# Miniprotein binders against GCN5-related N-acetyltransferase 10, chloroplastic (GNAT10), part 10

Target 1, 215 residues: GCN5-related N-acetyltransferase 10, chloroplastic (GNAT10), of Arabidopsis thaliana (Mouse-ear cress) (q9c7g6)
Amino acid sequence: CASTESLTSLTQNNAAEIELKYLVSQHGWDVRRLNRDDEDEIRRVSLVQAEAFHIPLALFDDFFFMFFQAEVLSALLYKLKNSPPDRYACLVAEQTSETETLSSSSVVGVVDVTAQTESSVLRYFPGVEEYLYVSGLAVSKSQRRKKMASTLLKACDVLCYLWGFKLLALRAYEDDAAARNLYSNAGYSVVETDPLWTSTWIGRKRRVLMSKRFS
Short names: E, the ipSAE of ESMFold2; O, the ipSAE of OpenDDE; V2, 0.75 times the mean of E and O plus 0.25 times the DockQ between their complexes.

## First folded at step 6 (miniprotein)

Design m21W (from tb2 with E21W; at its last look DockQ between E and O 0.60; V2 from the best seeds 0.60)
Fold by ESMFold2-Fast, scan of step 6:
Structure m21W (fold): chain B 215 residues (1-215), chain A 86 residues (1-86)
Amino acid sequence: as target 1 above (215 residues)
Amino acid sequence: DPEARELAWEALELMSEGEFWEALEILDEAIKINPENAKAYLRKGLVLALMGRHDEAVRAFERAVEVAPTDPLAKLALEIAKEALE
């Protein structure tokens, strides 16, 4: 018969251990899972992603940026509430520090990893039932992007192993040479490129599907 | 209803990932299922504005106001969009 206080203490210790566990530490960057109980860190993550994907407007850009950030925050909150902890993770990167205290202000990179079963991807992988989709890769404009981004991608490899998945997949725009080079250097290979009529008839930018397999 | 709700969250995920073209496709699907979905028109206007498709963005915000004439965000977005994007 355990007391309420001892049970609360055990759950708090377990949560703290999970929060402080780093998946990867290299090149001066530590990558860990987002602390879902830290509202300031959640807002910081939404700011980093909004800044990375926002396209500035000439007039009233502050309004459109705030509107966009609010939607990014809504997406993050929805995913955190509705996703099992072994099916979705938001990963954050911060500079390696001698202090043990976690701070939302130290988060300068983000990537999302979600378990998916989309036929548009699985049709290229006979015998695979599900995969981890890598998305929302964002690095603060003030930081060196390539080393932090590669460390975030390495953390995705670690999650793939820990969660028992055999396939990582992501998409990049066909004309984004920097992103495609980053993913190729991280071990991803092109699976498919959107048809030419995607840009000529629909007017949409073409994307490439890239994947990384583990035996 | 459940299908429209699922599309709404799918569109938000794509927006948060910077996949604006894909987000538009899902938003258009949500609008097809429920043409009175003011939130989908608002998000469509935002995505179009960020993509530099300014005339289409204003039209989406106009539709949002038509669907939800008492929504202060829809009215404000349209007012700002007409000034900023036209």
Scores: ipSAE 0.690, ipTM 0.894, lowest interface PAE 1.1, mean pLDDT 84
Fold by ESMFold2, look of step 7:
Structure m21W (fold): chain B 215 residues (1-215), chain A 86 residues (1-86)
Amino acid sequence: as target 1 above (215 residues)
Amino acid sequence: DPEARELAWEALELMSEGEFWEALEILDEAIKINPENAKAYLRKGLVLALMGRHDEAVRAFERAVEVAPTDPLAKLALEIAKEALE
C-alpha cells in the first residue's frame, strides 16, 4: 500500500533510528550497539576484547594471542547469531568527533549485556524472573579509561530501561578494588561472594556478585 | 550431548570475557561429561597457556592431540607450548 500514512511512517522510523543511534554520549564518548552487518567492526571488537583480557605471560605470546582472538571472535559471532535482538547487545564506545562525515569507526571500548534467568542470581531477588547481566567490559588504554567505562555502564542502564528490566547484575573479582569502585560509583551494590569451596584451581580469585535495581 | 554443548558455549563465553578461572571450571566439567571432547582440551590448554601455567597447558594439548590426532591446530598448539617450556 502506497498511502501517505505508510510513507510518513517509513520516513519517521528511519529518522528516529538515526536520531537514536547513540544510547549515551558523554565526556567525549559515544556508545551504540555493534553493527552486526559490519564484518570489519565485528573483527575490530574482537580485537579490543582480546587485547583487554590477554595477559602476555607465556613465551611465544603472538600465537596464543591469535588463538585467543579467534576464540573471542567465535564467541561474539555465536552470540550475534543465536540471541534475540532484545536479549543481547554488544555495546561499543568510540571517541566523539566533530568530523561528522568520517565513516571509519574508532571502537575503543566494549561491554556485553545479556538477558539471563540464572538461579545463582535470582535467589537473592524474590519476585524477579529475569535480569540483564553485564559482562566483558573491555576498554583500550586511554587517559580517560574510567570515563569511557562509566559511559558504557550508563548505556547498560539505558538498555535496562528500554528493554523493561528492573535489575542489572555483574561480577567483579573480590580483590579488584578499581573495578569494584567503578561499579559502586555507577550504583552497583555487593550482593554475595562466590563460595570458596567451588574451585580446585590453585590461585583462583573469588568473585563478588553486584547488582543495581530500578524502581 | 546437549549438556556438553551448553557447557562448551558457556566456557567459550567466559573465556571471551576474561573469566579464565571460571572457564577452567566449566571446561573440566565438560571433559568429565565427554572425555573425547578435543575442543574442550584445546580451550583448556589455551587458557592455561595465557595464565602462564605452561606444564598444565602442555598436558591439556597432549590430551587434545590424543583425542583428535588429525587436528592441525591441536598439534601446532602442543608444539608451541612445548617450545615455550624450553
Scores: ipSAE 0.680, ipTM 0.899, lowest interface PAE 0.8, mean pLDDT 82
Fold by OpenDDE base, look of step 7:
Structure m21W (fold): chain B 215 residues (1-215), chain A 86 residues (1-86)
Amino acid sequence: as target 1 above (215 residues)
Amino acid sequence: DPEARELAWEALELMSEGEFWEALEILDEAIKINPENAKAYLRKGLVLALMGRHDEAVRAFERAVEVAPTDPLAKLALEIAKEALE
């Protein structure tokens, strides 16, 4: 009788070991899950995410940026604390160290992956009960290389497979041709565009729902 | 109110994803449930500021100060938001 305790310890150890392994290593980028116990890494991720937003310069002094970053950090910490490990992941990209000596793995790219059951998305996919939503794709301004974003998206594919999901979905701004092309090249297709009436709201950018289905 | 707190949290997630309009809708719902939710007004002001809706951001921060007159963050946010409009 192999004790139930040994199976639970193996599953916990396997889950912990899975968190530290690279999901993808391509194009000089390694992508892994964010270390939930690394506060400095979590702060770095929140900074990369906050910096990815185009903030109107007129109001955003250093204070409002700091306030926004603090809220982004708060959101990230909450997701990490309250989401099951198989329902949410923050994925981080770092440069593949050719030399063992560059110990400072600097997070330079981020993406969030969340399991969702939103009916507005699922209505287009009969027989799909849940999907992975890809959000918060952020790339450090210093490292705006198309290859890193593509590698992050590839890691989402790997995670989708590992968690047994059949569908990835994301929203892109209609006016962001660069993002739309990135997602298209990653195998996403347009499912729906936000209704035109939503774009009549001052400052509301129209989004496009894009998806990638696995057979 | 636990429901208003949950909505205010969902709004923060949406904001962190750049879904500012959806964040505003959720924050407005949270405010309807609990009009004394200072945190919802602070977040609303921040989202509005991020959207370039300066006058509305100021009004949201004013309401945050009214609800939480001892909150130093609310006061500071309002001061900075007003200075940015002058």
Scores: ipSAE 0.527, ipTM 0.824, lowest interface PAE 1.3, mean pLDDT 84
ESMFold2 (binder alone), look of step 7: mean pLDDT 77; pTM 0.720

Design m50M (from tb2 with L50M; at its last look DockQ between E and O 0.72; V2 from the best seeds 0.00; counts 0 for: pae E 1.51 > 1.5)
Fold by ESMFold2-Fast, scan of step 6:
Structure m50M (fold): chain B 215 residues (1-215), chain A 86 residues (1-86)
Amino acid sequence: as target 1 above (215 residues)
Amino acid sequence: DPEARELAWEALELMSEGEFEEALEILDEAIKINPENAKAYLRKGLVLAMMGRHDEAVRAFERAVEVAPTDPLAKLALEIAKEALE
């Protein structure tokens, strides 16, 4: 038997370790950086993103999905290996739990944050030299998406502050009202819309550039 | 070619984010720099297939096989693409 004081100390240490690892905890969701030493978690992240962005085909879709997922996994592995830890982060969302066990199966949401200097974005922000680009936002269909997505976006705000950036930018499809409302509610504002002529091509969707500024 | 290799990873990143039209533009640039880049043709075929541009997807897979005739993935992708997309 351990004393109450010893048990309290152990519980406090466990809570402190969890708190140090999590960037944001809101609405029943905890957001942290991907555990790059966990191969199962890396695979899980690639599955979540592949499921979100894959466009299904009528015939042999299993082949095309597997091909696409392999490419998504390759992209993630490349970024993890070759990006500085303060210039790229893959953030994962999991349901709030009192247990310390980190499981790849608990990851149900993902977002990528990358430092960029593209002139197509910076031309709208005189005096800004670089920004954090938010992309790859994906949430499992079995979960409460809106609150999980907003918590992932809040974690991007925290990284922006911690890394010393003043601008977050992302792109959304113009016809995706749900995504645009999500980003607007998170503090993003429309900066630019894809030119009308880009929508003349079969299958092409117009996008909007959105941004969030910090001082 | 380091430049073509960098473009290949940029295209892969755009694909992983669902930015298929932008990925296609970068893949085309990589192919201009290195026309023997079999992986770029494979990724181009995949992107075109998902975008519903089936004839162009088959042609991209055909070029991947021409560049890498011993690549099992290229051969399989072409076989499946001809069945699925034509």
Scores: ipSAE 0.701, ipTM 0.904, lowest interface PAE 1.0, mean pLDDT 83
Fold by OpenDDE base, look of step 7:
Structure m50M (fold): chain B 215 residues (1-215), chain A 86 residues (1-86)
Amino acid sequence: as target 1 above (215 residues)
Amino acid sequence: DPEARELAWEALELMSEGEFEEALEILDEAIKINPENAKAYLRKGLVLAMMGRHDEAVRAFERAVEVAPTDPLAKLALEIAKEALE
């Protein structure tokens, strides 16, 4: 009886220790899992994610932005609380401090990684049961450096490997050439474009399903 | 309704990813299942506001106030949405 409790505690402690370790350190950016116990970090992440969306300034009062940020925060908190730690991660990018100065590590980039089983994606990948979906890639406006986004995507590769997944997938807007090029450079290829007929909404932008498969 | 709650959650995830059109579809399904879901109307109004669909946002917030007349957030959202149209 005593031996099984010790293994579960070691796996939990190892999981907690893994959460604070950098998955990637490249190009002056360190990427790790979000600290679930750091409310200020969680709020910062929600702000970075909320700010990534272009709000039409003319009608978007500060109130609606705050309301949106609160909903983004609510979503993040729910995912963190209700998702298994091996099926969801919020990854955060911070600047590599060269100096031991306790410069408050400011989260400046975010990406979400979620384990999914959507048949609409899996139909293209026979023998794959699950994939990691990459979403919510947000980079602080002050730090719009292509290297940070690439480093975040590289951390998704590391996490995919660590969790034993063989497939990463994401959706990009068809008209967002910058995003598509970023993902292509990260090793993603186009699988499918959303059919035009599914765009029942006037002004709905087409998305492109992109994937990266590991052997 | 557990199904309406699940849909309302999925919509929130989609909103957090900027998938506003899909979020609206899910919210409309949630509303269809539970027409008294004030939170679904609030979120619908927010998404519509984010999309620049202000008249529709106002209508969604009006429904939120009708369903939840004591919710201060619904009232405030409606007031601000109306002011933005004036």
Scores: ipSAE 0.648, ipTM 0.877, lowest interface PAE 0.9, mean pLDDT 85
Fold by ESMFold2, look of step 7:
Structure m50M (fold): chain B 215 residues (1-215), chain A 86 residues (1-86)
Amino acid sequence: as target 1 above (215 residues)
Amino acid sequence: DPEARELAWEALELMSEGEFEEALEILDEAIKINPENAKAYLRKGLVLAMMGRHDEAVRAFERAVEVAPTDPLAKLALEIAKEALE
């Protein structure tokens, strides 16, 4: 299929358009786009993403975690290589500048933002042709995890504005009160809950579609 | 097959975002298109293991070994999955 890079503000061939500028700086956290040219940062992000998924330690082998992290790294590299720069971003949270170059590598928060057109979401928003989907919110263990997460979500708002979208969407597990409270405080509202019968899957939890609209 | 390659990347993306049930659906579709796809079976086994569904993970890894009997990763994954199951 034909590329549309000439019709966007950003092109796939212009690596200089991937900027390290902070989108949001609040609560001691700076949020920016992942630096595609920083191999160490990409690996650190893949580790944070992989660690975010909780499995009881007794049931999970170090081999499968390493295998999973390799797959997560591959996915991140693929998205960075093959996604238009105004339709995908991996956002990274760092501690504000006083420790940025010395110890900021030990504290990382991450979130993915992807332009989507899935009918499972759009059917609730007549007149909307595409939206930004927020996924993979992962924060390293920190005393200030809630502040980091809220700053990451604010950066999603900034991207939504910069890229010209009017709708942000995400899914949270129905029984995860902390996550739902976080998203609600960030301005997300419940749109729809997965049908009750989906809870009959082995291990499957029901999810809630949440959205944030911009005028 | 371009369609099979696209499904593989979609599954990988879903896996990386922790959307495991959706990833399984895509992987099953990839397997239906090409039942000889060892990587799809490996990824399915991995996702099932991450979800704690260890008996299903073993069966997926068994299929990966059957399809690719010389693949050291498939053999190792199966051995480890069986040990985790008991």
Scores: ipSAE 0.459, ipTM 0.826, lowest interface PAE 1.5, mean pLDDT 78
ESMFold2 (binder alone), look of step 7: mean pLDDT 78; pTM 0.728

## First folded at step 7 (miniprotein)

Design k1 (from tb2 with E21W I26K L50M L85K; at its last look DockQ between E and O 0.51; V2 from the best seeds 0.60)
Fold by OpenDDE base, look of step 7:
Parts: sequence; C-alpha cells; structure tokens
Structure k1 (fold): chain B 215 residues (1-215), chain A 86 residues (1-86)
Amino acid sequence: as target 1 above (215 residues)
Amino acid sequence: DPEARELAWEALELMSEGEFWEALEKLDEAIKINPENAKAYLRKGLVLAMMGRHDEAVRAFERAVEVAPTDPLAKLALEIAKEAKE
C-alpha cells in the first residue's frame, strides 16, 4: 500500500521542480516560472510590467508611476498567493548565460497565463470548457527584441500542453499591428473584434480576441 | 463587503493587464455596492489618470479623501492630481 502521502509529496516536489526548470530555451532566452519565494524577482517583474504601459506623460509623474507599480505588485502577489499553481503562472524571460559567472539573472520579459472559463470566449469554441488566457506581455525597454516575446509565447504553448489545455486566448489592440503580427506569427488567429460601439467611447481602444487551438 | 472587494480585486488584475476600461467598469460596480470603499476610489482615480481623464481622476481622489480623510495616500494622490490638472 503506497501511502497517499507519497503521492502528495511527489506532486508537490514535481510542482516545485517544474517552477525551477526552463520551459523554453530559444534564441538566447530562457523562460521559466517566476519564483514565488523571491521577493526581489517579484518586484522586478512588477517594474517590467508597470514600465510596459505607455501612460500619458502629462499626469504620470514619478508618484503616479510608483503608485501604479505598487498596484501591479499587489496584483501579482495576490495572484501568486491565491491562484492554484496549475491555474496561474507568471513566466519570466532571462538571457541565457553562456558563462556560469553571470549569476545576475535579470528578468527582462514577463507574461501572465491564467486559466479562464469566460463564456464570451468559450462561445466560439464548442466542446472547450476552459482555456488559458495570455496577458501582461511585457518586455524591458532595453531588450525590445521580437525574439524574446516570441520565446515567452512559446513557453505559454508548453504550459498549455503541461496543464492539459486545448486553447490559448489573448486580446490585442486593433491599432497595435506589431503585437498582432507577433501573435499571428506565434500561431494565433483572430476570432472576434470588440463591437464597434465600444470604439465610440473616447479613449477606448478596440481589441481583437485572438486564439491558438491545439488538436 | 466581500463582493465589492472581489470586484476591486478584479479591477486591479485588469489594470495590471492594461485593460483600463474594464477595470473602470469593475470599480464603478464596486463603488455602487459599497460607496464607502476608499480603495475603489483610489484605484478609480489611478485608472482615470492613466487614461488621461484628469478631471475625473481628481473627482475620484476627492471621494477617496472624503471616505478616508486620514489616508495619507488619498490626500497625496489628490494633491498631485490637482497639480497635474493645472
């Protein structure tokens, strides 16, 4: 009788081992899960995510940026604390060190992956009960290389497979041709565009729902 | 209110994803449920500021100060939002 305790310890050890392993190593980028126990890494991720937002310069003094970053950090900490490890992941990209001596793993890219059951998405995919939503794709301004974002998206594919999901979905701004092309090149297709009435709101940018289905 | 807290949390997630309009809708719903939610007004002010909606951001921070007159963040946010409007 192999005790139930041995299976729970193996699943916890496997989950912990999965967190430390690179999901993808491509194009000089390594992508792994964020270390939940590394506060400095979590702060770095929140900074990279906060800096990715183009906020109108006129109001966005250093205070509002710091306030926004603190809210992004609060969101990240809550997701990490309250989400099951197989329902949420923050993925981080770092440069592949050719030399063992560059111990400073600097997080330079981030993406969030969340399991969702939104009917607004699922209505397009009969027989799919849940999907992985890809959000918060952020690349450090110093490292804006298309290859890193592509590697992060590839890590989402790996995670989708590992968690047994059949569908990835994301939203892109309609006017962001660079993002749309990135996602298209990653195998995403347009499913739906936000209704035209949503674009009549001053400052509301129209989004495009994009998806990648696995057989 | 647990529901207002959940909505205010969903709004924060949406903010972190750049979904400011949806965040604003969640915050407005949270405020409707609990008009005394200082945190919802603070986040509403921040979202509005990020959207370039300065006048509305000031109004949201004013409500945050009214609800939480001892919160130093609410006062500071209001002061800075007023200065950025001038």
Scores: ipSAE 0.627, ipTM 0.877, lowest interface PAE 0.9, mean pLDDT 85
Fold by ESMFold2, look of step 7:
Structure k1 (fold): chain B 215 residues (1-215), chain A 86 residues (1-86)
Amino acid sequence: as target 1 above (215 residues)
Amino acid sequence: DPEARELAWEALELMSEGEFWEALEKLDEAIKINPENAKAYLRKGLVLAMMGRHDEAVRAFERAVEVAPTDPLAKLALEIAKEAKE
């Protein structure tokens, strides 16, 4: 709804952090922070994350998927427990509806945003002491998956502004043209390709560092 | 060892974000520090299985069982990985 989007846009022009439910409402998608007190939502989010990276196996896939989902849930719980609220967020996307719902069954897209100080990134940005790293972008396949992903990325921009950061960074596989186009359309630019000289794994794909700077 | 704990966290985070190659590198680094780390071998096998690299997953799970012969998760993972390969 247009009125919801205009309200969140207006209130978010204020530099002070304001407790609003939705960070971005665009293209039929609402994006908010994961409700850390909702056990069912946390489990649903871990399932969305695990499903996004699942490559179906021929046999006995259920065991490895459940094992993987348990590890994903563990990582999510660890980040929620051990991160200050202005240095980590799990952002969730749900379909806009007339009746607002917070049920875990409505979450269909997620992305993580984490404050980092890694020298592998900072060496390219003199004067920057920390940045927000965007990772784990996972969206269900749908007619509007690119619009959902772009709305999640816009919410990362809003969070960057609210937390006072000047740099967003992420990595995408060099050969993933769809992902790189998505990020470039969101304003990210390529900085560096990770060299294979740092890996002993045969067949490892190169990633590119991409960044979005606010100066 | 604080370094081993940090590597374990980094690997878990990378796995959860679908950055499997990077997770494998952190797991190999953790194994180099402690070659008796059954959990690292289990996670390595899991990541390789998720990537469809079944022969390598079996070898990682074999190492997990060698290091922790009484670990029922390691034994089950190896058994399942062998069936999936075959």
Scores: ipSAE 0.632, ipTM 0.879, lowest interface PAE 1.0, mean pLDDT 81
ESMFold2 (binder alone), look of step 7: mean pLDDT 78; pTM 0.723

Design k2 (from k1 with E13R M15L; at its last look DockQ between E and O 0.49; V2 from the best seeds 0.62)
Fold by ESMFold2, look of step 7:
Structure k2 (fold): chain B 215 residues (1-215), chain A 86 residues (1-86)
Amino acid sequence: as target 1 above (215 residues)
Amino acid sequence: DPEARELAWEALRLLSEGEFWEALEKLDEAIKINPENAKAYLRKGLVLAMMGRHDEAVRAFERAVEVAPTDPLAKLALEIAKEAKE
């Protein structure tokens, strides 16, 4: 019920926009799809993604950061080139403005949404043939991070509705209480914890599969 | 080979999303299928370096250089990884 009213509200908030420019506008954040024809925006998004996962441990990390960003950019370009428009989206968050700006630095948060058919998820949902997988949630440290992240997650809900999917799924590390609380507050529930004996890597952390269903 | 291409893509996707442990697993699978895959060793070294596991990163970059001796990126990555571990 609360999920139905939330989806209705999000749809109504975007009804005036011709061609669906913004999926969600809340808490001072506008969320839209990455413009795949805007090379500067693609590079900016890859920087936001790379900075979110970079751990600066050494004086020489400029090289490894550049190497990592190049790999992040390569993955983003691959997804944009090889995915149908209703099976992948990179959602971007920018600060709400009274007028649109031409600033190339306006994007400060991102999340990927990808249609998937992995049996590791589908085995828990009989009758579901496809779901949307949420991944790569990254928000700038210099912004209102929790509200930006929650707005990005609501945009995933809107996209799920618009594309006709009934299931959103994601994974979070078991020991990341902040991330798990964020997703729980967004309506995701734990489905399964990764098996303990799945890796030879010392120190590997377990993940939990979380999902959100729609009627 | 479709299987090798799928593993390479999955590893790249995982590392780009910050899923470093999962990326390492896929990279090890790709290396098992093709032990001469220099890019897989480079990405493995990169992920290990991002995690601060410098000794392991050096070993992966050494394998990348062995497989692709003329690759200037592999040589540079190895040199820098050796300095970071010190």
Scores: ipSAE 0.719, ipTM 0.910, lowest interface PAE 0.8, mean pLDDT 82
Fold by OpenDDE base, look of step 7:
Structure k2 (fold): chain B 215 residues (1-215), chain A 86 residues (1-86)
Amino acid sequence: as target 1 above (215 residues)
Amino acid sequence: DPEARELAWEALRLLSEGEFWEALEKLDEAIKINPENAKAYLRKGLVLAMMGRHDEAVRAFERAVEVAPTDPLAKLALEIAKEAKE
């Protein structure tokens, strides 16, 4: 009778070990979990995510950007604090330093992974109770390399496996051919498109639900 | 109200994911539960501004100022939103 205590300690130790290790190291990018105790890293992530949003220029002065960034930061802190470690992760991409001396690992890419149970998604996947939702994929303007985004998506696959999920899902804008091609190349397929009537709403772009299923 | 607070936090999550419409729905639900929630109106104004819905953003910030007349952020947000509309 292996005690229930040994399984809980193994899961906790595995969760703690997963936080310190790179999930993926490919194409000159290392992807790991965001350090929850590093406030400067959390602020950097919020900036990278905020800068990735295309906000209409007419209202988007420096104040509204700062306000938006502060809300992105607040949301990130809330998710980090209130989500179980096996149901939410913020993943960060760093350049693989060949030389130990480049001390400032600068976060240059981000993706969020959240466990979800939305019926609107699950209706397409009989026998799936939950899935990982991929969101907030952001790449620093200075480092817009397709390989980094692909490496971030590969790290989501690794988390999906580690957490025992069978389904990844995400939404892409229909007009964003670059994003759709990135996700398609990562093994995602189109499941559903937003209803056409949604595109008639000011500021609402039509999205495409995409998924990747594991056997 | 705990429920209104939860909805307002869910709206922030959705906002951070680019889900502006769903964020707006959650904020409207939060406001319906607690019409004196200044933070929900501030966030609503921000979401609406990001959607290019300037007139509605101004109205949301006006309500934030009415609910929280001493909040400097509400006043500043309203001023800037008005200037951007002109």
Scores: ipSAE 0.604, ipTM 0.853, lowest interface PAE 1.1, mean pLDDT 84
ESMFold2 (binder alone), look of step 7: mean pLDDT 77; pTM 0.706

## First folded at step 9 (miniprotein)

Design k3 (from k2 with A49M A84L; at its last look DockQ between E and O 0.68; V2 from the best seeds 0.70)
Fold by ESMFold2, look of step 9:
Structure k3 (fold): chain B 215 residues (1-215), chain A 86 residues (1-86)
Amino acid sequence: as target 1 above (215 residues)
Amino acid sequence: DPEARELAWEALRLLSEGEFWEALEKLDEAIKINPENAKAYLRKGLVLMMMGRHDEAVRAFERAVEVAPTDPLAKLALEIAKELKE
């Protein structure tokens, strides 16, 4: 459900006088939208996104990581420039402004939320024309990474409500038990596993489609 | 060409989200439409490196260099990939 703090703050402070900043504040984590005018923040977010998929490559690993991060940054910039503001958001988790760690600059979480109409999802939900797709959940190493991730997922719920969608969807790798448990605890349920034939390709991992409905 | 632009975007999005198998499919489709697309070969090589498929990555980077022989990124990527392979 939506955070009472977010709704209460907007009502108490009159939206015309201050900017609503945080979608959710829980467990020491504040979640808000990425500031598209802040170049340093955009680059930091692209680094967090890229680190989630970093696989070290021997002696010259830094080159391919930089190359990959540049592509991740390009994708992020494309989405920010070409998406209406109520059809795409990059959400950022940051530590609540309490003094907690000496080097907490590495404690950042992100997640993308995108309006989609893929038939591979919609065929399971008659009457639904669009849904919000949650992707790229990435959390920096931290002492409270599960709490950060759950707070990011709660913010996805808030966006779903604010944008008027009734369905959230995501895909998780079948063999990623931690992620699947996180999503299940956040209220997502399995809809379909990738077809069995995809598991017979060398190196291809199977995914499960999970969804969360609102009404 | 709207089709080529859409394929390029889909491939970029998929690779940025770590959906490497799906990104390869889109890159291969893009290459079929335009075999002179150096960027598509570069991205294919990158994705293959992220998947640990080094021999295939080297071949993709070789194609990128063939298409764009003075591209510093293509040449460096090929050089490094060959050294990582052995």
Scores: ipSAE 0.723, ipTM 0.924, lowest interface PAE 0.7, mean pLDDT 80
Fold by OpenDDE base, look of step 9:
Formats: structure tokens, C-alpha cells, sequence
Structure k3 (fold): chain B 215 residues (1-215), chain A 86 residues (1-86)
């Protein structure tokens, strides 16, 4: 009788080793799970995510940016701490190093993947109980290459398969043609658009629910 | 209140995802449950600043200062939000 403790330790160690493996390597980008034990990487991810928000910079003081970044970091830390490892992942993109040297892999892209059961989404997908929600897609300003975002989205597909999910969903702003085209090229289709009355609210941007289903 | 804490956490998640309206709704729900939640008012002020709703942000930070008069972050946020409104 191999003790249940040995199986749990092996599954935890194997889970930790699996977390750092590249889900995708393509176009000069490697995508893996965020290292939960790397505080500097977590801080870097929070910065990349905070900088990716198209907040009108003219209205956003350095103080409020730092405050926002701190809240993004707090949210990331809580998601990492309180979410099961098979229900949440932060994925990071780094440049493929040709040299085996542990060069400080600089996180340059991020995406969040969260298991969800939201009825407003599930109503469109009879027989689907859960889906993976893709959010927080961020690419460093220095690396605004469509290929990295596409590689991050492909890593979400791999994770969807590995976790046994059949559906990916995300929300895009209706006015963000670049994002919508990126998602469309990644195999996402429009499911629902926010009601028109929601766009009459000053400052509220209409969103589009997009999904990718696997057979 | 556990419910108010959960709502305030969900609001933080939504904020980190750029879901500012939904974050604001959750913060308003959290405030309704616990009107003495300084952190919810601070986050509400932040969300409102990100939305360009500076007047409402100032009111949220004022409430944060009323609830937590010793919190230096609440005071500083209010001061800067007032300066950015002028």
C-alpha cells in the first residue's frame, strides 16, 4: 500500500514541475504558467497587465497608476493563492532563448485563464457545464507583435485541452477591431453583444462575448 | 461581513480584468452591505478615476476619508483626485 501521502506529494511536485513547462513554443515565443513562487515574476506580470489597460494617460496620474498596479498585483496574488491549480492559470510569454543559459527570462506577455460557470454564457451552450474564461491579455509595449498574442491564445487552447474543457470564452470591446480580429483569427466567434441600451451610458463601452468550442 | 469581503474581492478581480462597470456594481453592493468599508470606497474611487468620472471619484474618496480618517492612502487619493479635477 503506497501511502496516500506519497501520491499527494508526487502529484504536488509533478504539478509544480508541470506548471513551469512550456505549453506552446512558436514564432520565437514560449508560453508557460506563471511561477507562483517567483515574486519578481508576479510583480512583472502585474506591471505588464496594468500597462496594457488603455486608460487615457492624460487622466491617469502616476499615483493612480501605481495604485491600480498594486490592486492588479493584489488580485493576481489572491487568484494564485485561492484558486485551485486546475481552475486558474496565469500564462506568461517569454522570448525563446537559443542559449541554454538561464538568461533572466523577461515576461513580455500575459493572459489569465479562469474556469467559470456563469449562466449568462452557458445559456448559449447546451450540455456545457463549465468553460474557460480568457481575460487580462496583455503584451508589453516594447513587444507589440501580433504573433505573441496569438501564441498566448494558442496556449489557452492547450490548457483547455489539458483540463478537459470544451469551451473557451472571452469578452472584447466592440470598437476594438484589432482585438476582435485577433480573436477571430484564433478561432473565436461572436456569441452575444451587450444590449444597445448599455452603450447609452456615458463611458460604458459595448462588449462582445466571443467563444471557441472544441468538439 | 463575509459577503461584503467576497464582493470586494470579486470587484478587485473585475478591476484587474478591465471590467470597470461590473467592478463598480460589485463595490456598490459591498458598500450597501457594509457602509463602513473604507477599502470598498477607495477601490470605487480608483475605478471611477479610471472611467474618467472624477467628480464621483472625489465623492468616493471623501467617504473613504470619513470612514478611515487615519488612512494616509485615502487622504492622498482624495487630494490628488481634487487636483486632477481642476
Amino acid sequence: as target 1 above (215 residues)
Amino acid sequence: DPEARELAWEALRLLSEGEFWEALEKLDEAIKINPENAKAYLRKGLVLMMMGRHDEAVRAFERAVEVAPTDPLAKLALEIAKELKE
Scores: ipSAE 0.693, ipTM 0.895, lowest interface PAE 0.8, mean pLDDT 85
ESMFold2 (binder alone), look of step 9: mean pLDDT 78; pTM 0.720

